# VH-VL binders against o60147, part 283

Target 1, 175 residues: o60147
Amino acid sequence: MLEKNKYLYIFRHIQTNQVLLSQGNVLKKTALFQLPYPLQKPVAPNGMRPAKLRKDHWVPLLKVEFPNESMFQSVFMQLLNYRKYRSVQPLTSDLLKLPIPVRRRKIMRQEVPNTIADLADILNKEKFPENSVRLQLSDKSDSEYADWPPSVQIDSEEIKLSRGFREKTTVDEAR
Key: E = the ipSAE of ESMFold2; O = the ipSAE of OpenDDE; V2 = 0.75 times the mean of E and O plus 0.25 times the DockQ between their complexes.

## First folded at step 14 (VH-VL)

Design jd14 (framework fv_dargistotug; at its last look DockQ between E and O 0.04; V2 from the best seeds 0.00; counts 0 for: pae E 3.6 > 2, placed apart)
Fold by ESMFold2, look of step 14:
Structure jd14 (fold): chain C 175 residues (1-175), chain A 120 residues (1-120), chain B 106 residues (1-106)
Amino acid sequence: as target 1 above (175 residues)
Amino acid sequence: QVQLVQSGSELKKPGASVKVSCKASGYTFTDYGMNWVRQAPGQGLEWMGWISTYTGEPTYAQGFTGRFVFSLDTSVSTAYLQISSLKAEDTAVYYCARGTTYLSYGFDSWGQGTLVTVSS
Amino acid sequence: DIQLTQSPSFLSASVGDRVTITCRASQDISSYLAWYQQKPGKAPKLLIYDASTLQSGVPSRFSGSGSGTEFTLTISSLQPEDFATYYCQQDYEYPTFGGGTKVEIK
């Protein structure tokens, strides 16, 4: 019957702007598999996977509260699919003329705005009830990367955390 | 070649402030995070934290929140460490060190160090 | 934060000796360990990263090994210029340094 509210947590890399999606408020090491392969083979244009999960490299970008698990699962999977579709796009001729390191940096720098736009596009298409989805950002100006549907209530309070999403004393390892 | 040049030594009284600079050259400044490392006389190395040279967001190690502030001036490829309310225990050499970005291949370039002496 | 324990704290050796320094982590850090050399009055110098990868320009007599919680730095034939303090450093998460190992030439 009733399920507890489900949260989508999104993290950004503080130096590269790469993005990781999580169903828990603490990133699991397996979240790194969302990123392209490491350097030892040609790397997709959207960046490189770090060798390890550094807790000090990843900070909250946003949190989304859904009324139930099925809405959460639908949006989470669509976000992964949007990222996959973007990763197979051909590079523009302007990008192809750049040295590979410069090209990768430019592509990685766009992952934050692209992910926010993806989320908004999914929510605009999902036809959720008005104010049924609560969005909380670490930087409220990031909401300007997209147009949000009436289903989304943007929280006036920014995320306040000392490390990641969790409070100083508690780590949620179960999600 | 990669080079990190720090400001000169400082002699301060307790309660004063100091601002150490670290000027980078020979690479794209915004590609690498900047770390700060402390070494008290005769003691080991302590990581104080780092600052993203892309976003300006600092991360402080435990024990270095409060009186220690990292900042940047990207127009001159320079990182700063400011220490307020100086105490005698703050007497140390302070190093800046370039980290890898997300690849974490250690600190491959270091400044020469800045001695800050706090004497009553 | 992850603690690193170096042993020994002090070591005396002769030129030509094989020297081994151990670094133990308080938890599994995979291979995310670096070694630094520091001479008096100088900044540390990166020798080895990723547990075993030699930094460019570092003499081949230096090598690193280990994974998980136990790591070693080896100097295969100690030279006079190797008199220094050696530090391990993990970068699995918030970086921390070991307490150091001072190597003195007999």
Scores: ipSAE 0.338, ipTM 0.736, lowest interface PAE 3.6, mean pLDDT 85
Fold by OpenDDE, look of step 14:
Structure jd14 (fold): chain C 175 residues (1-175), chain A 120 residues (1-120), chain B 106 residues (1-106)
Amino acid sequence: as target 1 above (175 residues)
Amino acid sequence: QVQLVQSGSELKKPGASVKVSCKASGYTFTDYGMNWVRQAPGQGLEWMGWISTYTGEPTYAQGFTGRFVFSLDTSVSTAYLQISSLKAEDTAVYYCARGTTYLSYGFDSWGQGTLVTVSS
Amino acid sequence: DIQLTQSPSFLSASVGDRVTITCRASQDISSYLAWYQQKPGKAPKLLIYDASTLQSGVPSRFSGSGSGTEFTLTISSLQPEDFATYYCQQDYEYPTFGGGTKVEIK
């Protein structure tokens, strides 16, 4: 039971590339509160915070297995803090000069690499034991967005999780 | 109510310069960007660029660099379009149009337009 | 730049007619499209934004639809005051306008 609580799943929106963090392989509605800006017209690809969670709009980006729940919680909270910090920072002049849709797209495009970079940075600072953290990516190329510390073991197998949903397990099939 | 009031018609000779003003009222000037749109006689609309009313940074569309300058006087909620080295092809109605700074809601408010005629 | 092609360029219609104007984009612009109405000697007026959202104060007889590369402005029942030129405009990237559609009295 405790095993389930040590898994971090990161999902990206298929259109906006926005990122949601999840404890476990099932997105909860409350995950939407991670998105800092509400959308008046909550339809993709405008981004921001949609009114409803459409699980089918979210695909797994990566899975991280931690040695224990405590380490998971630490990293999870730090990721949220990093994202929050960025969200309140003033936009650069280069972004401000762009048309609004272009600006939005550019910002949203950065969420995935920024999140990955944040994760790597956090893990670098945490100095976890060597190979104590297992990282599995849906796209192996995404690992290139950051330099990973020795604590991270990158799984050679890609995530096979369905959009926003748990993988079918023997238990699930029995239901 | 939101209003954009532009300066009056201009008649200029080639090589001269013109400065069109667009005074905004009825809203917080710095909450919306200001766009400029050109319309030659009998022709369609052409986006010239926009200026951030918050930062003052202008962005010019292709074809509108060099002789065209966007500027602001935020103290009087006014945007300006200056055209230097005027050419006959610059003859057109120039509009200022309000756009959002963060949301894409189109140009929801327009000035009445300023006719600039360039003739020898 | 993204090109917008409107069709038809000219449209003759009568009061009460259902009018449909099409705007095609050279690439996928999602729903980042607006429609404007312009009368002679007047500034354009925003009718629709985000492809289908009706601007406040605009009569409900106006509607917009479409996404991607194909968009439509519909006037369900043309009124006398609707004779004008209509423009589509994309703001997916730097704004560009369609060539316009002049709706004339038949």
Scores: ipSAE 0.255, ipTM 0.723, lowest interface PAE 1.1, mean pLDDT 89
ESMFold2 (binder alone), look of step 14: mean pLDDT 93; pTM 0.951

Design jd15 (framework fv_dargistotug; at its last look DockQ between E and O 0.44; V2 from the best seeds 0.00; counts 0 for: pae E 4.9 > 2)
Fold by ESMFold2, look of step 14:
Structure jd15 (fold): chain C 175 residues (1-175), chain A 120 residues (1-120), chain B 106 residues (1-106)
Amino acid sequence: as target 1 above (175 residues)
Amino acid sequence: QVQLVQSGSELKKPGASVKVSCKASGYTFTDYGMNWVRQAPGQGLEWMGWIYTYTGEPTYAQGFTGRFVFSLDTSVSTAYLQISSLKAEDTAVYYCARGTYYLSHGFDSWGQGTLVTVSS
Amino acid sequence: DIQLTQSPSFLSASVGDRVTITCRASQDISSYLAWYQQKPGKAPKLLIYDASTLQSGVPSRFSGSGSGTEFTLTISSLQPEDFATYYCQQDYEYPTFGGGTKVEIK
């Protein structure tokens, strides 16, 4: 009877800037299968998927509140499809000139801006009512990666962690 | 209209192998994962694992990492379960079921089931 | 692995009765739970996902509730076609099923 809204949660990796999509504020262990570079695909050898989900390495990037489940499902699946499409595109000759580790880092650093742009592109093509989609970011400047339709209300408050504390980790210490 | 059609029942001797097929129609095959679920006679449902149809990467539940192999033929939108070195305890109905493992939307479409009977 | 424990294993009821079935998870699974109905000789049918959302085409007499570790399936007025076995399933991590609850005619 009561209409249930659905939330889209997007996380980024603190070091690599890889992106994971989630239905809930807690990442499922299988979220890693969203990462587009498994060994059996021809586009990237040796993959870029971590061996396990380290939940302390993934932080909120943004949250989207939709008024209903159908809108959430449509956007979520379209975002996954954008990522699949991008993963099968031929690498550019400029990328192919780079040493493999450098190439991988450059590709991974594009995931945050690409995902934000993909989200905005989907929302611009949809006919959502004005101010019906609430977007909250961890860093408001990230909204500058895209132009947003009138349907999107960008929350003035950033996503806050409890007391602002997050366990400190560095790539050199973790790896 | 989503439909999963499985191959017919099988009667096998211990030590043989079997390959169950699951042909999908009515949706984009590579957008959903394919799960395999076992149900021994008079028993409950047991998830055996799934295959990510976009990449072909299988994931096997605990206890299904040896004799059980998931595979695909995406050109005919078909998933396969192969069981080697069959034992009497493998006698069960085997279901394929479509689902998105990343979302809490359940398995919304199931094959009709394939009975595999292993007896001397 | 996350263990799901259903209770009761058997339930006798009459047409028109209100029926409740409980599913307990061995750890917090948020709302990542589904319910299925299975009749003899048939594949399971999805009733409820995300703990409380009815699958399209499922009668409104079915409802789900709960979060965390305790979940219930309720049939508000049991019908003759509802005599079946019911399973819960979590997908917080690799899916597991509950042991099932057989609803029988009393």
Scores: ipSAE 0.254, ipTM 0.721, lowest interface PAE 4.9, mean pLDDT 84
Fold by OpenDDE, look of step 14:
Structure jd15 (fold): chain C 175 residues (1-175), chain A 120 residues (1-120), chain B 106 residues (1-106)
Amino acid sequence: as target 1 above (175 residues)
Amino acid sequence: QVQLVQSGSELKKPGASVKVSCKASGYTFTDYGMNWVRQAPGQGLEWMGWIYTYTGEPTYAQGFTGRFVFSLDTSVSTAYLQISSLKAEDTAVYYCARGTYYLSHGFDSWGQGTLVTVSS
Amino acid sequence: DIQLTQSPSFLSASVGDRVTITCRASQDISSYLAWYQQKPGKAPKLLIYDASTLQSGVPSRFSGSGSGTEFTLTISSLQPEDFATYYCQQDYEYPTFGGGTKVEIK
C-alpha cells in the first residue's frame, strides 16, 4: 500500500483544461473547491466549478512523490496560493482585447502550463535535496513548460492512472 | 499548540437564533478547513458541513441548509455557526473541528463544544 | 452519502482485554477512514487517520487496519482510560460518522 500522503497528483479536466490538485490518485469532491464558484450552474466547457465530480472528466497530468508529507503539504499550499494570486491579477491588454468567450478559453488553456511552471518555481525556491522529488508526467512534453531544479528527478515511467482514476491498461497505453 | 475555543452554552427559545463562535489559534487559520459537527444528547456525531477558510466558502451537509450559516472572521481566526429559527430538535452540542483541504488526516483538533438548548 | 456501520454498538470488556471494533462502509472508501474516541462531556479525540496511521500522542495500544469497505480499530490491551465511545469517520466523500461503539466496563 502506497503512502498517499506524500504523493501529489495533478489532474486536468478533459474539456476545460482546468487543474485540480490531489493528495493521492483519487480526487475528492472537496477538490472541486479549488475551482471558482460559478454565478450560474455551469457545465463543461464553460469552466468554473462543476456541481459534481465526474471522475471520467479528469485525467492525470502529473504525479509528484515527495520525501515526506511535510514537503508535500508545503508545496500543495503554495500551489494553491500561486493559483489564487494569478486569479486576482489584472488581465493583460492583449486578453482584454479579445471577446469574452475567446478570452476565457485562452485563460483556461494556460492553466496546465501555469500550474506546471508554478510547481517548478515552488520547488526551485524550496531547494529540496538533489533528486529527492520524483516527477512523473502523463505527457513528457509537459515537462518543457518549466525548468526543473536538481531536486527533481523526472521519471521515465508514466503514471499508472487513467480517466476515472483507473489503472492504465494495455488499451489505455495505446491511446 | 493548536487550539479551538468555542463560545459558551446557549439557552434559547424556539424561533430564536444563536451564533456559536470558534476561535482558532496555534496555526494558520486559512490553511485548514473548519468543520461543524452536531451531537444531539445521547446520540452520535453528525457532520453539518464545513467552511473553506481559504476562500470563505461554506458547504452544508444535507439537512443543514437554510437555517444554518457558516461564516468567518479571518482577522481574528474565528469561525461562526449561526442557527436561525431554532427548533427543539436543534438541541445539541455543536463542535468545530479542524480538517485539511486535501489530506486524509481526519479532524485532528476539536473545539470543546457548545451546548445549545432550545426549550420553550 | 456513504454510510458507516459500526459493530458492535456496545461492548463490555475488562482491563487488559483485546478489543476490536469494526466499521463497514457502504462503498469502497479506500483508506479514507478515521477513528475517534469520545468520553462523556468531551469532544472527540482523533486516534487513527488514513485507516491505520496513529495520531501523534495516541498510545500504541491503539491500531487501525482495513481498506475498501471493512475497517477495524483494535485496542491491544484495554486500559481504564479507554472506556469511552468510539466512532469511525470517512472522508472519501463528504464526511460521515459511524453510529459509535460504546466500550463499557464488564
Scores: ipSAE 0.080, ipTM 0.735, lowest interface PAE 3.7, mean pLDDT 89
ESMFold2 (binder alone), look of step 14: mean pLDDT 93; pTM 0.955

Design jd16 (framework fv_dargistotug; at its last look DockQ between E and O 0.02; V2 from the best seeds 0.00; counts 0 for: pae E 13.4 > 2, placed apart)
Fold by OpenDDE, look of step 14:
Structure jd16 (fold): chain C 175 residues (1-175), chain A 120 residues (1-120), chain B 106 residues (1-106)
Amino acid sequence: as target 1 above (175 residues)
Amino acid sequence: QVQLVQSGSELKKPGASVKVSCKASGYTFTDYYMNWVRQAPGQGLEWMGWINTYTGEPTYAQGFTGRFVFSLDTSVSTAYLQISSLKAEDTAVYYCARGTYYLSHGFDSWGQGTLVTVSS
Amino acid sequence: DIQLTQSPSFLSASVGDRVTITCRASQDISSYLAWYQQKPGKAPKLLIYDASTLQSGVPSRFSGSGSGTEFTLTISSLQPEDFATYYCQQDYEYPTFGGGTKVEIK
């Protein structure tokens, strides 16, 4: 489907703020492989890879519409590479001084802003045509984590996708 | 021991509302999702949704949005299902059942069910 | 949503019989499959979770097997108290139930 091919959705975990990338508005089980640390009995605050996808644990962070699938794929892969690169970097001495649970929480808190910044950086480097990339955010304030290139048009309309990856209804909005 | 005790049977007219309670005991209430399952007479089990007992956030299955509201009173370890604008097709036994957040352990504990009959 | 198809819908058997119920998932759900027993007027009872793990207190004559899209519940030797309706349920994503299999006395 056309929509699935050119739309990037980024989801965040409601507790850990871990980030998952998705082609299309529905997370696939394979998306969990983006998380580096599997755990058979995960506890959300630990930020480990859960054994199964729980849709209710993930909320949309942002949606990006690309001109075509090729551009989408390029950005998608680059985002994954950025994440991988970051994951293998040595921890700062300050982080190493912290207890492991505290350290993990601190690192995870940075995943959302880091991902947003990564996206902006990638898009800036790609030099796509002006206003060719449409960005929608669940929280407009999240756009402040980065400076966006002219190729990015920030949509005034927020993502109309609720937890569970369904369209928001009037009832949902009231909750 | 783990127990889920639901409120008693209800007889309502179309258009009315009903609120079913599910009181949990014998475990930490917030350690499990509370699921709601509907079973129409002579029919199978239908998952209606769940509520995160820790965060209080409900998730509704498709077809159970709008008139169905999950809520909690954590102070008494109780989950509630409210159905508004009742219809005849809402006639069913409603169950609460606890489930884990991450692992597949099934719904290992069930309420006894609450029959809601909607009749003019 | 993930659909679960149970077969057969109805099964007639005698005490002592080996009974097998099948549950097919519309997609790969790994081992996130549970089996329940329900008797008339009673709430369902969990028998098996994680496709093959026997719930505490459940007789060993009950067993589950399968992974991916095909699952089976087996009662090695049907007892009088086992006549009931059985449901499979997945919780890989949002939970869904199979249509049920009623095991009746022959």
Scores: ipSAE 0.016, ipTM 0.614, lowest interface PAE 7.8, mean pLDDT 87
Fold by ESMFold2, look of step 14:
Structure jd16 (fold): chain C 175 residues (1-175), chain A 120 residues (1-120), chain B 106 residues (1-106)
Amino acid sequence: as target 1 above (175 residues)
Amino acid sequence: QVQLVQSGSELKKPGASVKVSCKASGYTFTDYYMNWVRQAPGQGLEWMGWINTYTGEPTYAQGFTGRFVFSLDTSVSTAYLQISSLKAEDTAVYYCARGTYYLSHGFDSWGQGTLVTVSS
Amino acid sequence: DIQLTQSPSFLSASVGDRVTITCRASQDISSYLAWYQQKPGKAPKLLIYDASTLQSGVPSRFSGSGSGTEFTLTISSLQPEDFATYYCQQDYEYPTFGGGTKVEIK
């Protein structure tokens, strides 16, 4: 009954469309270490990794509710592994022909569709019960980046929070 | 345990070449950049550049784009610094240092240094 | 290149003193600054990264602060083993080092 981390929270950057994965509804600065650099070189904050976490620059992309913590942990670790795998792969010839700033922008612009496709690929390979995984998107058209297994129920309601996933937890007890 | 072990000191004459090795152990060699840092006697630290250990692509600091060559042998987790056409001003201790793929983590492991002495 | 200027270049101090070393960057580097300690004949040792995060195994008397263009390394109570040369290093872009600060026995 005492629940821990059964929710996956995914954020996107409002300017660059980079993606961060979170175990909680509030981003921690350590999440920035998920942002790999292209194979060429690290650059200043106007490149791959922002200088500091600006919570006003990160908006909800999607939220996933799993049946339990073990299923969450399995999917979360796999999704992090997909991102790490992509970050160390050789770049394509087409990308290598581009000037470095243009190349980086193209790579960052693919993070949203790539992350959604990765999530769907993991869920298609897992044997979860039908409708046991609830997916909520900020923009429902983003579901079109992938084909979802029967285990996934896509919520008809979009995420309506303008910046974060934070929720009020107390109410007044007036008599 | 992470270790970077460099080759021993070298005494060379001007015009010769030297190749310094840096053998890594205790971690996945291709997950981290390898940096080279120069320190002339009595002087400060000078970043020479790094090599991407996954792709083999080197990046050289300004002033190190000519006679200095970084290379790898990933089969033995070893990075190399080769200096050609040695000059007296190349006399220094040369360090290898591991750098993370992500920024703001510094160089957390260093080789013991290799003294290269260039004397007439 | 981003230039780092350390102050002072030399510092004489006694055991137990509070020591402060400053590093100034030629441009805003956010928090992308590290501090190293180097003893004679030894490789540099990482003390602080990300301006203020203490590296594992480093004594708590060491601390870092600052952001943007001005950073400090503080040793709250100098010990005999702390007499060394200290370097700052930015990794905002291609790394560069400060000129160093030698801390000597007074």
Scores: ipSAE 0.006, ipTM 0.485, lowest interface PAE 13.4, mean pLDDT 82
ESMFold2 (binder alone), look of step 14: mean pLDDT 94; pTM 0.957

Design jd2 (framework fv_dargistotug; at its last look DockQ between E and O 0.03; V2 from the best seeds 0.00; counts 0 for: pae E 11.7 > 2, grease 19.5 > 18.9, placed apart)
Fold by ESMFold2, look of step 14:
Structure jd2 (fold): chain C 175 residues (1-175), chain A 120 residues (1-120), chain B 106 residues (1-106)
Amino acid sequence: as target 1 above (175 residues)
Amino acid sequence: QVQLVQSGSELKKPGASVKVSCKASGYTFDDYGMNWVRQAPGQGLEWMGWINTYTGEPTYAQGFTGRFVFSLDTSVSTAYLQISSLKAEDTAVYYCARGTYYLSYGFDSWGQGTLVTVSS
Amino acid sequence: DIQLTQSPSFLSASVGDRVTITCRASQDISSYLAWYQQKPGKAPKLLIYDASTLESGVPSRFSGSGSGTEFTLTISSLQPEDFATYYCQQDYEYPTFGGGTKVEIK
C-alpha cells in the first residue's frame, strides 16, 4: 500500500531557541500559535510568542520522514501535547533565583533538548517497524539528547541550510 | 514607517526636574518594549532600563533606581522619562529605543535623542 | 554585570579599506550581541544582531562573527558614509554597551 511519505519539519529560533513544528519545509504564520500566548504579558511562565513570523530568524533543527500520514499524525499530536504539558509546569527554585531575562532565556533554550527527547520518547513507545522513520539533523550532536529506538534511522548527512526557509516556497501537500 | 519622536532639548538648573517624551508611530505600541539609553557628551551609550508597554511595569538598570521614572500614556503611544533632582552629571542626550520582548534582537528603532543640559 | 571591551577605541582608515572591530565580553554571552553605528548628532543605528545576523536594509559589506566572549564587526570595503562610531551591545542579561570604536578618515 503506497502512501505518500509525510515529513515533520522542526525549526528553532536563532536567538531564543524556541521550537516550532511544521508539516512543510516553510513555516506558516500560524505556527506561532504553538508558542504560549502571553495573555497577561509578561507573565507567561516559559516564554513569549513573537508578534510576527520573521522567516530569517527560524532555522532548520531536524526533519523526520514517516512512511505514511497515520504515523506522522500520531507523533505530531503527541509532540504538541508534550509541549503543552511542559508549558504549564511550575518553575524550579533554581530558575526562580535568576533575573527574569536570564530565567526566560534558560527556559526557552531548553526547548531544543526537550523537543528532541520528547520525539525519542514517543518513538520508543510506538510500535513502528525497524528503520521505518528517517531522522536528519542540522547538528548531529543533538541526537545525543536522547536514545533512539530501532525504528529510527539517523541520516549521516546533516541538513546544510543555515537559515529557516527555502529559496522557493513548496506547494502544500497535494491532497 | 516605524518612528519614535522625542521632545525637544532642555536647559535646566541643578535640583530641577525634566520630563522627556517619546511618541511612537507606525507599529502596535504595546507589542514592543521601550528602552531608555543615556549618552553623556563625548561618552558612550548607557542602558538605563526599559518599560513594558503592555503592563506599564518599568525595570531600571543598576544606578538608575532613584531619580529616574519611566511611564507611559498608551492612549497616545507615548513613553516618558522623568528625572528629578537634576545634577550636572545628568547632562546627556537621552534616547528612547524600541526593543523586542525577545532579548537578543537589539534595539531596531531609536528616537532622535533629547539633550538635557544641567548647568549652574 | 557583563563588561564589553571594544578594540581599538579609535582607528583611521581610507575608503576601500577592510576594517575589523573587536568586542570582548567579560563572560560567555553565547551569540547575544548586537552592533550599532552612530554618526555625529544622530541616534545609533542597528547593524547586526545575534552576533552575525544583518539587520534589514544594512549594506552587505557589514558582517559580524563570533560567539562566547569574542566578537568582530567587519566592513569589507569602507565607504565614505561608514565613518562613524561603532558600539557593541550584549543582551544575554540586562543590556550593556561597549565603549565604542571611532572610525575616522585617514
Scores: ipSAE 0.006, ipTM 0.488, lowest interface PAE 11.7, mean pLDDT 82
Fold by OpenDDE, look of step 14:
Structure jd2 (fold): chain C 175 residues (1-175), chain A 120 residues (1-120), chain B 106 residues (1-106)
Amino acid sequence: as target 1 above (175 residues)
Amino acid sequence: QVQLVQSGSELKKPGASVKVSCKASGYTFDDYGMNWVRQAPGQGLEWMGWINTYTGEPTYAQGFTGRFVFSLDTSVSTAYLQISSLKAEDTAVYYCARGTYYLSYGFDSWGQGTLVTVSS
Amino acid sequence: DIQLTQSPSFLSASVGDRVTITCRASQDISSYLAWYQQKPGKAPKLLIYDASTLESGVPSRFSGSGSGTEFTLTISSLQPEDFATYYCQQDYEYPTFGGGTKVEIK
């Protein structure tokens, strides 16, 4: 059970590209509180909090294995803080001149790369032991969003988690 | 008024291909996902998968991989289902159905269905 | 996949009757359940979503209840136009449908 506490999963929404952080491989409904306030009948892409967790709407972005729960918690909290910080920053003039729907889409598109970059930055600052953090990516190209410190070992093994938070099968791969 | 209008009935031979269209109107096309549901004669409803009308990403249900392809033409708010290498067991009514992304609101709008008959 | 079992498969009733259809899920799906009505030669029509929320335009004689693994659709007073086949559908994960319940005139 202790082992499960050292795993960070990052999920993205398949429509909005919103990002959720999870301790463990199954998103809890409380994870939705990471997202902005919900609307009564939200439609994508509005960058809002769904009222319910739809497992099939979230796909794993990456998995991080930490040496222990303490390190996980530190990084997890910092990720949340980074996201919060971004959310309160003023929008650039370039964004402000865009129509609201376009602006929102553009901002949401940045959540994935920003989160990855945040993770890398946090890990760079933490200066964990070399190869002590194992990173698995669903899409290897996502690793290009940041420079990773020596503490991070990028695993060539694919994440076995699929949509619905289940083990990936051949059928799932064909979808 | 939300409408999904599908293409007409098709009669095909085994091995042929068919492409069913579903034209949406009365709403913003990419605000809702488009689902495909199959119903064989006298049988129940079977979810085939859905396509993200915003990203274009299709998701296929188990049993509907390979020969089944979901696609879009967003310029005309139309979703397509293509079935290749048709088999007799593909004979069914195929429905497109609108669904929300975030919440479980069900499929609130349906096309009228397209009968595809595969017969020698 | 999540399996939904509807009961009964067939139901004979008269106008004015209270009709109850049950849908059981193979696992806990919370309230992620919808009910549809389908008439011959027509597309299904959404009646209830989120287990108990009535779709706009649907008569109030229709109601849904349940949570977890057991759900019910109730027609408080069956009307002539209600003779049809009813399907439950879960969307907790990838959608699946129940086998359907055909409500026939007695």
Scores: ipSAE 0.019, ipTM 0.619, lowest interface PAE 5.9, mean pLDDT 87
ESMFold2 (binder alone), look of step 14: mean pLDDT 94; pTM 0.958

